VH-VL binders against C2 domain-containing protein 3 (C2CD3). Designs and how they scored, part 26

Target 1, 169 residues: C2 domain-containing protein 3 (C2CD3), of Homo sapiens (Human) (q4ac94r1171to1339)
Amino acid sequence: SSGLLDVGLRYRRSPRTAEGVLAARTVSISVQIIRACGLQAAAKALAEREPALQFSATVGVNASVTTHLSFLPQGEQRRTHPVACSFCPEFSHHVEFTCNLVTQHCSGEACFLAELLEFAEVIFAVYHENTKSASDIISIESCKEYLLGVVKVPTKELLIKRSGITGWY
Below, E stands for the ipSAE of ESMFold2; O stands for the ipSAE of ESMFold2 at other seeds; V2 stands for 0.75 times the mean of E and O plus 0.25 times the DockQ between their complexes.

## First folded at step 10 (VH-VL)

Design k1 (from x2 with light chain N34G Y54A; framework fv_levilimab; at its last look DockQ between E and O 0.63; V2 from the best seeds 0.00; counts 0 for: pae O 2.1 > 2)
Fold by ESMFold2, look of step 10:
Structure k1 (fold): chain C 169 residues (1-169), chain A 121 residues (1-121), chain B 111 residues (1-111)
Amino acid sequence: as target 1 above (169 residues)
Amino acid sequence: QVQLVQSGGGLVQPGGSLRLSCAASGFTFSNYAMSWVRQAPGKGLEWVSGIYSGGYTHYGDSVKGRFTISRDNAKNTVYLQLNSLRAEDTAMYYCARGGSYRGTSDAFDIWGQGTLVTVSS
Amino acid sequence: DIQLTQSPSSVSVSVGERVTIDCKSSQSVLDSSGNYLNWYQQKPGQAPQLLIYAASTRESGVPDRFSGSGSGTDFTLTISSLQAEDAAVYYCQQYYDSPWTFGQGTKLEIK
């Protein structure tokens, strides 16, 4: 019921420098969030538990997608702009996550990014966002978002595909 | 010094199985990707399979589903299990060390001596 | 899959001459990190040996008469002053996208 998300991933490494390797080299994980489809089923399932969403589940959701790398802090999460009133939104969104070639474990031990990629994931969360309205009164409606689904894409294939990985998930 | 010493191989009938071994010494084995590369008599090189330090594997199209690469980091050894062998699998099989600490390169800088596998009825 | 095509397929030359071997890739093997192309030498009866990696970087211990050049889809191995010991088969190899692939080889013979 969660639908499908069309994404792309690429691994980009900065040219090696002759000195300062640990602190001087960075790697980018490029993430493209292209589009989604099939969101009506997820919206209808959610509306069974959230009556305020019944209209959106019939007409279209205001979809946005967050992106997070499993080995980066939660604060590195990124989000697309919402696409209004659609069950098959087009995001055409690109984000880059900058990583050091050699990183520390949470235990403090150094590790190579390649070791992290073998076990890591890119986590996409698809949300419906309530419509905000400006009011003539001195108040503002709280933003309410509803999780429609989660997609996790392993990063290990980036070890063997410099062209990147793309597809529906 | 740094070396890869291969064992296994021999003559086998079509449909048979063999297990090739490659023992590493002189370097930190768990920091490297390992591969198998084969060469049919009088022919060029063909990459067969590779394995990363954490066990992630990938295969050439001609062997996918029939061959299995594995490694034992405690024994500094990489293996190639050859199943459902065919006459076209007859070749010299080399093990090769991938790139350095980068872990993402399969540049083959150290090679074993080769192990001959002959598949014949 | 990325196909690599070498030319010539064989060549016979005299000691001291310059030899050029080309490798053409069916797809670009270049990204922001550089070119993912290697060159190997295989002497008769021996395992292959790495000569050049990243298109142009010589492996440790490789004589400076060997050089690699090119980018994207077109690559060249040059031996600037051929010696008798250079008689071998030379292979290019890409590690841009799995499966890793080799060129068909170029046999270099000494007259």
Scores: ipSAE 0.517, ipTM 0.795, lowest interface PAE 1.8, mean pLDDT 83
Fold by ESMFold2 at other seeds, look of step 10:
Structure k1 (fold): chain C 169 residues (1-169), chain A 121 residues (1-121), chain B 111 residues (1-111)
Amino acid sequence: as target 1 above (169 residues)
Amino acid sequence: QVQLVQSGGGLVQPGGSLRLSCAASGFTFSNYAMSWVRQAPGKGLEWVSGIYSGGYTHYGDSVKGRFTISRDNAKNTVYLQLNSLRAEDTAMYYCARGGSYRGTSDAFDIWGQGTLVTVSS
Amino acid sequence: DIQLTQSPSSVSVSVGERVTIDCKSSQSVLDSSGNYLNWYQQKPGQAPQLLIYAASTRESGVPDRFSGSGSGTDFTLTISSLQAEDAAVYYCQQYYDSPWTFGQGTKLEIK
């Protein structure tokens, strides 16, 4: 992929309303998915192998982004709504992951969140999604999505920057 | 008893090098970030560098590129390599225990006794 | 970089009196987790000692005459009934964004 994704990450502790011990042991990882650019090159490259993408590679993709923390199960991922017909979509999307200071790895091994942040990543996947149209009624066909690219952002700087990290990746 | 024992200071000429050591005891060293803080004679405190247990490092602007922090978790020791020393690096150097993986705070709750570094012609 | 400015630079106060030391940050050190500001005491010839963390939480073993207050950019250390052993230099320190920085210090003398 030749595209770029503009994102922001922040690490927060103790949500605004606290309830007993649970609030004292939880933190939030805030993820901002601001925008993308350069998606036409990615769409054109994929269209060489996927003829169904040739129109979208010319006029614009229906982009959406999934977000996943590397130490959480894949089922905890989040997704933006698609932004239609653009190679430079503006998502302006915000998602929060609430985590314990002590959390379980997928193997069941207990870890403190700070230990995980030194080695972890936030994983973004950018997709193009089909639009439904009246002409597609003839065939039994699910909406199909195509992976345009993957971006991985290390979380270790969150240990030393409470203001967060932001930038193009 | 929790303590930090420092060594490695002394007198050097400008452009010279030293390595400072800080040996920890009485706590699980690998659970803590470690830092170096210095104090020039008659002046205030200046944070120099810090390191997390996995080796992630960060530096103050005045020393970036010249000083290197490292740690040996098997020996419970943090080091500061001082290179390209200047007269303004003359200071008492303290090692300090920082944030625990059991929390997110980087407060310096345990300090070494200090090691004097003097840089002069 | 976040600059911390302390005032006064020096103060001379009698035993039993109340003293306040201010620390002003060039930018906010507050987020939803609280304030990332610490206070340290350094007596002559000694290493610094942690007094207050998270702006207002006393470290274990620190006398209750020491208290911290303030939020965002403006912080205050208060010693409510000064004792002779409190003669020292006091520093504020932020741990919001690296590089960690200290105030320039406030020298407290006993009259």
Scores: ipSAE 0.502, ipTM 0.786, lowest interface PAE 2.1, mean pLDDT 84
ESMFold2 (binder alone), look of step 10: mean pLDDT 93; pTM 0.953

Design k2 (from x2 with heavy chain S53R, light chain S33G N34K Y54G E59A S60T; framework fv_levilimab; at its last look DockQ between E and O 0.83; V2 from the best seeds 0.00; counts 0 for: pae O 2.7 > 2)
Fold by ESMFold2 at other seeds, look of step 10:
Structure k2 (fold): chain C 169 residues (1-169), chain A 121 residues (1-121), chain B 111 residues (1-111)
Amino acid sequence: as target 1 above (169 residues)
Amino acid sequence: QVQLVQSGGGLVQPGGSLRLSCAASGFTFSNYAMSWVRQAPGKGLEWVSGIYRGGYTHYGDSVKGRFTISRDNAKNTVYLQLNSLRAEDTAMYYCARGGSYRGTSDAFDIWGQGTLVTVSS
Amino acid sequence: DIQLTQSPSSVSVSVGERVTIDCKSSQSVLDSGKNYLNWYQQKPGQAPQLLIYGASTRATGVPDRFSGSGSGTDFTLTISSLQAEDAAVYYCQQYYDSPWTFGQGTKLEIK
């Protein structure tokens, strides 16, 4: 049994015409991260390699989701707050990415957004945050995070669906 | 000088197959989306299929699963493979140039002359 | 699928008169200030020709007497002073959501 992520994507132009001759050359990619399900199987599989997850695999995970557009730098990713102790979290999270219609590659070539969308993906990564320490030796440290799964949603359908796409992945 | 020249039509029996061709000249073919639009005798226009420069395709409901659009950028040609033909597929078939990858419009600004397909026994 | 309904289905008018043709969409085709709606003209025995794109922008070479207006679900093509060569069938077309769809057409005849 594998986990699923319920998401929505929408591509729209967000023209910024306040003053001057600047034509709107940006668009918005709206991403909704609605909910997930079936995370117990992923948590149990991971607990076979990570003993620290045994409790969470039986009770519930502290799930969060990162969102990254494949044509943007990894540092542009966004993250939900974790939803505590659940195998079927509800995120109800909205992310808005502002993108230029024309971007440059490392080689200096211009690349149009429509060309990028035909081949690009939105990448979702689902994590568990293990916030409980087992002993006094852990004092000042960020919680360890465990990757539960990755979902990739192609963006090409946005070229033909201005109303957007939604569904389980 | 910008033009689309079509070929490949004709008379075919139900259940048969046919391949339509549309050769482009006078513009950079590989930078444009292409579509096929048909018109049954005495009827209105129906969009059939489209293909983006990178090969992404989409189809009208009435032809999905039976027709296949493809392109050969080296030959500046778009094709429509018509399979499992039915009497209701009888129409004039037009190829049309859609939006450039630089634009955000899929308006059909250049049309071919049309190719008649007749499906009858 | 987005259905486009044109009215009237046909019209017969005299040269020099103003003609309006309406196109009603079953769903909004507006996004970020752009309407994903086009108009085409098809004269007897000819391929269609692009007339208006983006609801209101005339294509290259289209006479000033043709204009498009409207937004969202309601669109209008106007011919401000009819010429004899304007006898044709006129179609609206949406490219908001695939499959792309056309209106059923409006036949314009000269009295």
Scores: ipSAE 0.424, ipTM 0.770, lowest interface PAE 2.7, mean pLDDT 85
Fold by ESMFold2, look of step 10:
Structure k2 (fold): chain C 169 residues (1-169), chain A 121 residues (1-121), chain B 111 residues (1-111)
Amino acid sequence: as target 1 above (169 residues)
Amino acid sequence: QVQLVQSGGGLVQPGGSLRLSCAASGFTFSNYAMSWVRQAPGKGLEWVSGIYRGGYTHYGDSVKGRFTISRDNAKNTVYLQLNSLRAEDTAMYYCARGGSYRGTSDAFDIWGQGTLVTVSS
Amino acid sequence: DIQLTQSPSSVSVSVGERVTIDCKSSQSVLDSGKNYLNWYQQKPGQAPQLLIYGASTRATGVPDRFSGSGSGTDFTLTISSLQAEDAAVYYCQQYYDSPWTFGQGTKLEIK
């Protein structure tokens, strides 16, 4: 069992300027990370193999979400601030990724962004962050994060929806 | 010379099936999205379905679940499989070239000659 | 779905006159300065032909007497000096959100 994540995506071309042919060739992929729910089931499942999660699985998790586009380097991922002690956090977070219409792949080969979007995904990873106060400074293992779940949202619908897509995943 | 040449129409009973073909020449077929548009006798145009280079498809509400668009880039051909046909599917079917992946426009700038499908008991 | 409503449904005019055809969209088709709206001409017994794309850009080979205007929800096709060969049905079409949709058509007759 896992949680559900309420997100929105939009593919928007940058406005053309009188000088900027390159600016007219850039695009923004806007990502809204609104909220999650059902995180207790995920926390309980992890607590079966991770005893440090037993308390959080009963009282609430400190949830944060990373966002990554499958065709961008891992280092360009973004992260929300954690929402403390909840199984249904509200993030209300906006992330914007700026891409060129002609994007160079990590292998150095150029390709058109529309070709990438047909097969790409936005990858959301939901973590619990174990954050303890004074008692944590005694243990070097006290500051650790745990993966609660992964949500992958295909980007191909952005090819046919200028209004964007929204929903629970 | 850029052309779309269609085939595969005919008379079919309700509940029957047909496969329409549209063969492209004179352009790099694999770089374009393709669509089917239909026109019932004496009526206006209705977009039916579209397909992107890599096989991503989308459909009009009236045909979703019954029609399947596909493409064979090696044969420069787009297909429309019409299943569970109804009387209201009687129409002239056009294939049309959409926008290239090098551009952002999806205008239908090249059209086939049309293929008549008649659904009659 | 985005509905497109054309006005008038039919018009009968003389050669040399100006004709205006309107297309109203149920929601905006404007994104980042671009209107996702096209116009097509269909002469009797022929397949449709692209006339205007992006609301205002003439396709290759389209005579200067055809022009497109408007933005957002309200669009207009104008024929400035009608010719006999312009007798046809005219359709607007949006490609903002799938499913792509057409207006119901405007029949232009020469009187």
Scores: ipSAE 0.460, ipTM 0.768, lowest interface PAE 2.2, mean pLDDT 85
ESMFold2 (binder alone), look of step 10: mean pLDDT 92; pTM 0.946

Design k3 (from x2 with heavy chain S53R R102S T104S, light chain N34G Y54A; framework fv_levilimab; at its last fold request DockQ between E and O 0.79; V2 from the best seeds 0.60)
Fold by ESMFold2, fold request of step 15:
Structure k3 (fold): chain C 169 residues (1-169), chain A 121 residues (1-121), chain B 111 residues (1-111)
Amino acid sequence: as target 1 above (169 residues)
Amino acid sequence: QVQLVQSGGGLVQPGGSLRLSCAASGFTFSNYAMSWVRQAPGKGLEWVSGIYRGGYTHYGDSVKGRFTISRDNAKNTVYLQLNSLRAEDTAMYYCARGGSYSGSSDAFDIWGQGTLVTVSS
Amino acid sequence: DIQLTQSPSSVSVSVGERVTIDCKSSQSVLDSSGNYLNWYQQKPGQAPQLLIYAASTRESGVPDRFSGSGSGTDFTLTISSLQAEDAAVYYCQQYYDSPWTFGQGTKLEIK
């Protein structure tokens, strides 16, 4: 995809409590989904094969973003609400993925979160969601989302940068 | 018991190359990040580079592009390849055990004995 | 890069007295997990040794007379009752953002 996504990532421990030792074994990966731009080119490319997108590719898309951390199950993905009719949406969305410092592989072996972060990615998928109008109620396009692009941001820099990772991707 | 034993070093001309090595014993080497720290004669400490278990590396600004850190977890050894050496690279080079993947601190708690690199015409 | 500035550059103090060494960071090294600052001692002809990590936690085997304090940008190493063996150069070090950096060092001498 030809668009850009402005995001931020941080690696943080859970806040301390009266039972602080137990909470200290839990950390979070904080993800900020700030905004996107340049979505018209992606929308026009899709509209070449999807006529239902032609109007949206001209006037603006209803963009939403899913966020998935590569070592967590797909069912733990999160999604923004759509921002209507824009090629440069502002999301200002924040999610936290809670992780243990030590976790289990499918094989049952323990591994450290830092080992996972060295090779992991945060995967952002940007979708257009069709509007539901009276004329669109009958068609599959009324209920369908269209993938505009995918952004993958490696998490390994979190090992060396406690201030976090921010920028356009 | 826990120790880092360094080898390599010596005298080299500007523009030359050396490889330093550091062998670990007495602990689970792959559970730790490893670093090189140098000290020019009469000067303070300067962090040079670090490497994580899977090979992710980072470098100090003064050596980036010229030095390469690497590790062999099977041999419990970390290396520093010094290329395009300059007079200002003359220093005692220490290897150090960095942050544990199980710990909350990225402190250098175990240090090698140091090896001297001298860059002179 | 995060710069660490130590003060004083050197100090001469009698055995039994209290010594403080300050470390100022060019930006905060604090997050919700705490402060990312360490202290090291280097005696002549030796490799450095870790004294304090996470600003205030003593490494095992370090005498009680050594303590670390401070937060954010301002940190202090305190030796509460100086011993002759404490003559050394002391360094602070941050591990908040790469590249990791050290202070310029503080030379502690016995007078």
Scores: ipSAE 0.540, ipTM 0.796, lowest interface PAE 1.7, mean pLDDT 84
Fold by ESMFold2 at other seeds, fold request of step 15:
Structure k3 (fold): chain C 169 residues (1-169), chain A 121 residues (1-121), chain B 111 residues (1-111)
Amino acid sequence: as target 1 above (169 residues)
Amino acid sequence: QVQLVQSGGGLVQPGGSLRLSCAASGFTFSNYAMSWVRQAPGKGLEWVSGIYRGGYTHYGDSVKGRFTISRDNAKNTVYLQLNSLRAEDTAMYYCARGGSYSGSSDAFDIWGQGTLVTVSS
Amino acid sequence: DIQLTQSPSSVSVSVGERVTIDCKSSQSVLDSSGNYLNWYQQKPGQAPQLLIYAASTRESGVPDRFSGSGSGTDFTLTISSLQAEDAAVYYCQQYYDSPWTFGQGTKLEIK
């Protein structure tokens, strides 16, 4: 809400082989993280509780974005490189999540990816990385990241749009 | 045998409402997306609405906001609620079975017999 | 919305002759999985029936004289040796992006 993130999602099925359904059991969810804007408001709000952020809230943040697909393990999340000193960074970042067409539910029963997509979401977390401060401090605690915002994009529309979903969230 | 049996059509005045029903038999209903397709007299086919297993719906532009598709997987039935009816909604309404969740096609391979809706004053 | 334009609007041909029906899409309906285009036949007084899905795959029970071809934006339905029972209206339909849309139809009559 305090920032806007321009993203794109695309559901892409692996090409079928001459042998058919057995070879087509994987699909890809393509995620594009294009850019953000409006990060100054988020940075200023955070700086009210974090004095170390006052300078960054004035001149620009070192933004990075993590991406997580809600039905995949947390270890599958991906991260952009930070874009230095900006309130409107351009990421132009592409991520592919490979998924099985049929997957095992936590109860042990198989379920179809389409069923998961009906209720799932892609979760984007936007961080400020205090890289200059980290270089001045040798302790592990000096490696600080500050959460600027979270954006969640439902995946259900991918069921009806093969061209994909794009827009600001 | 696999079939879709429709009911609920008829004559109604502009601004009125109807509810169409489509009962499925001979297949695992909950495993399929379902759609409604209409055909005005002497005209071509127009897709009206579709619904997925979990209740996700989508609509044609001409009916969005006025029509509501729903399903009851326990009763093997899909419904179309037609509200704020207009003369141009006069058509034969077909229910159709769409893609199986075990497959990847939304082809309409099984169709109901059709239900006529006439909107006139 | 993806608009499908069929040509011709109608055609009258003799039994045994070859018929082609074209369908032009306003944008590509192709991805890595193939073409998202179907063909339907509607005989007088009946519900439509699926003939071809994925542009070129015949539905079970459809005679070999029906074939689909094309890719991307340009598609063709071919009936190689027309039979009397093939008199019908033929529709193409895309399922690439919602709303799903049909072509305006091609009426095939026996001469």
Scores: ipSAE 0.531, ipTM 0.791, lowest interface PAE 1.5, mean pLDDT 84
ESMFold2, look of step 10: ipSAE 0.526; ipTM 0.781
ESMFold2 (binder alone), look of step 10: mean pLDDT 92; pTM 0.945
ESMFold2 at other seeds, look of step 10: ipSAE 0.483; ipTM 0.763
ESMFold2, look of step 11: ipSAE 0.525; ipTM 0.786
ESMFold2 (binder alone), look of step 11: mean pLDDT 92; pTM 0.947
ESMFold2 at other seeds, look of step 11: ipSAE 0.511; ipTM 0.781
ESMFold2, fold request of step 15: ipSAE 0.478, 0.532; ipTM 0.769, 0.791
ESMFold2 (binder alone), fold request of step 15: mean pLDDT 92, 92, 92; pTM 0.947, 0.949, 0.945
ESMFold2 at other seeds, fold request of step 15: ipSAE 0.370, 0.525; ipTM 0.727, 0.787

Design k4 (from y6 with light chain S31D; framework fv_levilimab; at its last look DockQ between E and O 0.79; V2 from the best seeds 0.00; counts 0 for: pae O 4.3 > 2)
Fold by ESMFold2, look of step 10:
Structure k4 (fold): chain C 169 residues (1-169), chain A 120 residues (1-120), chain B 111 residues (1-111)
Amino acid sequence: as target 1 above (169 residues)
Amino acid sequence: QVQLVQSGGGLVQPGGSLRLSCAASGFTFSNYAMSWVRQAPGKGLEWVSGIYSGGYTHYGDSVKGRFTISRDNAKNTVYLQLNSLRAEDTAMYYCARGGSYRTSDAFDIWGQGTLVTVSS
Amino acid sequence: DIQLTQSPSSVSVSVGERVTIDCKSSQSVLDSGKNYLNWYQQKPGQAPQLLIYAASTRESGVPDRFSGSGSGTDFTLTISSLQAEDAAVYYCQQYYDSPWTFGQGTKLEIK
């Protein structure tokens, strides 16, 4: 709802390897994290509760984006590098998630990837991140990040679009 | 035996409605996408709509907004609700088994066809 | 939408001859080594029957005189030794992007 994220998703068949059959059971979900906009409103809203964000809400945030598929373990999450001091960052980031054609969902039952895609989502989380410099000689405090927003994009259209889907969310 | 048995169809006036049914047997129906394909008299094939096991649907441009595909996995049946019918909807309507989660995305099993005639 | 154009529109040939039917796609239907292109046969008064999927893979039970080739935008169905029962209309079909679309058909007649 706060801000917008320009993303792309694509269903990609794994190329066959010389070993054959195991590779034929894998598929890649390609995720593009292109850019964001409207982050100032999100930063200002968060700054009402986080005084440390008041400067960044005025001048620009150091935005980064995490992404993961709802049916994969959280350890499969990927992250962009931060884009400094912007409310409309350009990420141009590409991620491939390798998926098995037959997988096991949360109930423990085996299912096909297409069945999961019908109900699944790609989840994006947008953060503001400070990186510490050597000038922080009196602080042991590590870099702190603040969640600016979450975007969830359904995967079901990948069932009917080999060319993929793109857009603002 | 793997088969699709169609029912419904008939003669209807422009602006009218019909519901077509397609009963599946001999395979695990819930694992397959199902489609409807039509053929006007003396013409070629036109894909009409498709539905996935969980109910996700998509439609051809000429029928979007007027036709509704649905399925009942407990009854192994796919339906096509035809609303706001026009003369150009006159065709033989086939149901077809589409891509499965496990097998090819081709239409490998077809019903016998059901004729829909839209005329006053 | 992806348009498929077949050629020829019709052909009349003798038993035992070789026939080719072409299908041209308005966009590539190739993704990661797979072509999302099928061929169907429809005999008079019958429902269509799948012949070839993924451009070149013969469906089970289809005689080996039927073969498919091509990639990307250009595809060909070949019948290497025509039989009398092959008189039919042949359609290509893409399932790369919805809506799924068919070619206009090629009518094959036996002289």
Scores: ipSAE 0.461, ipTM 0.776, lowest interface PAE 2.2, mean pLDDT 84
Fold by ESMFold2 at other seeds, look of step 10:
Structure k4 (fold): chain C 169 residues (1-169), chain A 120 residues (1-120), chain B 111 residues (1-111)
Amino acid sequence: as target 1 above (169 residues)
Amino acid sequence: QVQLVQSGGGLVQPGGSLRLSCAASGFTFSNYAMSWVRQAPGKGLEWVSGIYSGGYTHYGDSVKGRFTISRDNAKNTVYLQLNSLRAEDTAMYYCARGGSYRTSDAFDIWGQGTLVTVSS
Amino acid sequence: DIQLTQSPSSVSVSVGERVTIDCKSSQSVLDSGKNYLNWYQQKPGQAPQLLIYAASTRESGVPDRFSGSGSGTDFTLTISSLQAEDAAVYYCQQYYDSPWTFGQGTKLEIK
């Protein structure tokens, strides 16, 4: 499974809202999920164990990508729309995670965001999803998805690159 | 109270190696990024290398692959290992305290400087 | 790499006069309202000392006669009412993207 993701990450201060709820101590971690490539190899490997995927491994997968920060709860994860029938999907998806400069870790201790970024990562999971017509009853009863791969991108370089980091992973 | 005291340095031949030390006192060393900045005789300042509180390192282009920055938080000391030295590495080397995760990034405290001379 | 170009390279003025020193960056160092640019003073035989960070914020203990201004690519250090002890070389420095870089310096002499 040798798929690749083209992603971008950037640290920046949170934009103000009309309600003025922005505190001076909040920042955004901006995540771009641009595109993927090479998904056929991953789909073929998966199809060896899942015969129902044989067609998709031949013609293209219905790819979507989830993303989350390692220090946030997994309930904070975000997901792209699926891109149908492709081994090289274009997502062009933008996500912002709003963080406090001082945050509460899962252990209950307070720590600074910069302290977390030195060891943290952005986690991307690439799935194949079954996409059915709106009239299909099976579509409303369950979401059928298969994990094609996971990509983890360290955030530590954001400490020294205000322009952000981008590239294939 | 807050101090950076440097040691090491001296005369070496091209291709040689040297290790510089910078001992910190009067502040919580493990909370701060540290850097090395050098100044060739009669020239301006050049940032050489930096190390963050958790150990992440980065380097100037002219020294990448030849110099290694490290820290020992138990000894409140940052080091610069200089390898494959060249004549153009001749300079006064300063250590400097960078930003902590709680403050702005700037070099607000500097050591006294340590001279490195690379000459045949 | 981000290049910083200072002007003038040197200047000679009398006590009590006003001096401006410019720093031009090869690319913007502004992000989300913050300019990632510092100013340092280095007196002969001494280590540098921080004067201004984030383009315009004076470090504690720095006299009011020092001020920083500018944004994006163009920055200025202004010294109003010069004192004899202000004779030094002044450097701008960016910390927007590694590697950190300094301007080439501006030598300030007192006539």
Scores: ipSAE 0.290, ipTM 0.737, lowest interface PAE 4.3, mean pLDDT 85
ESMFold2 (binder alone), look of step 10: mean pLDDT 93; pTM 0.950

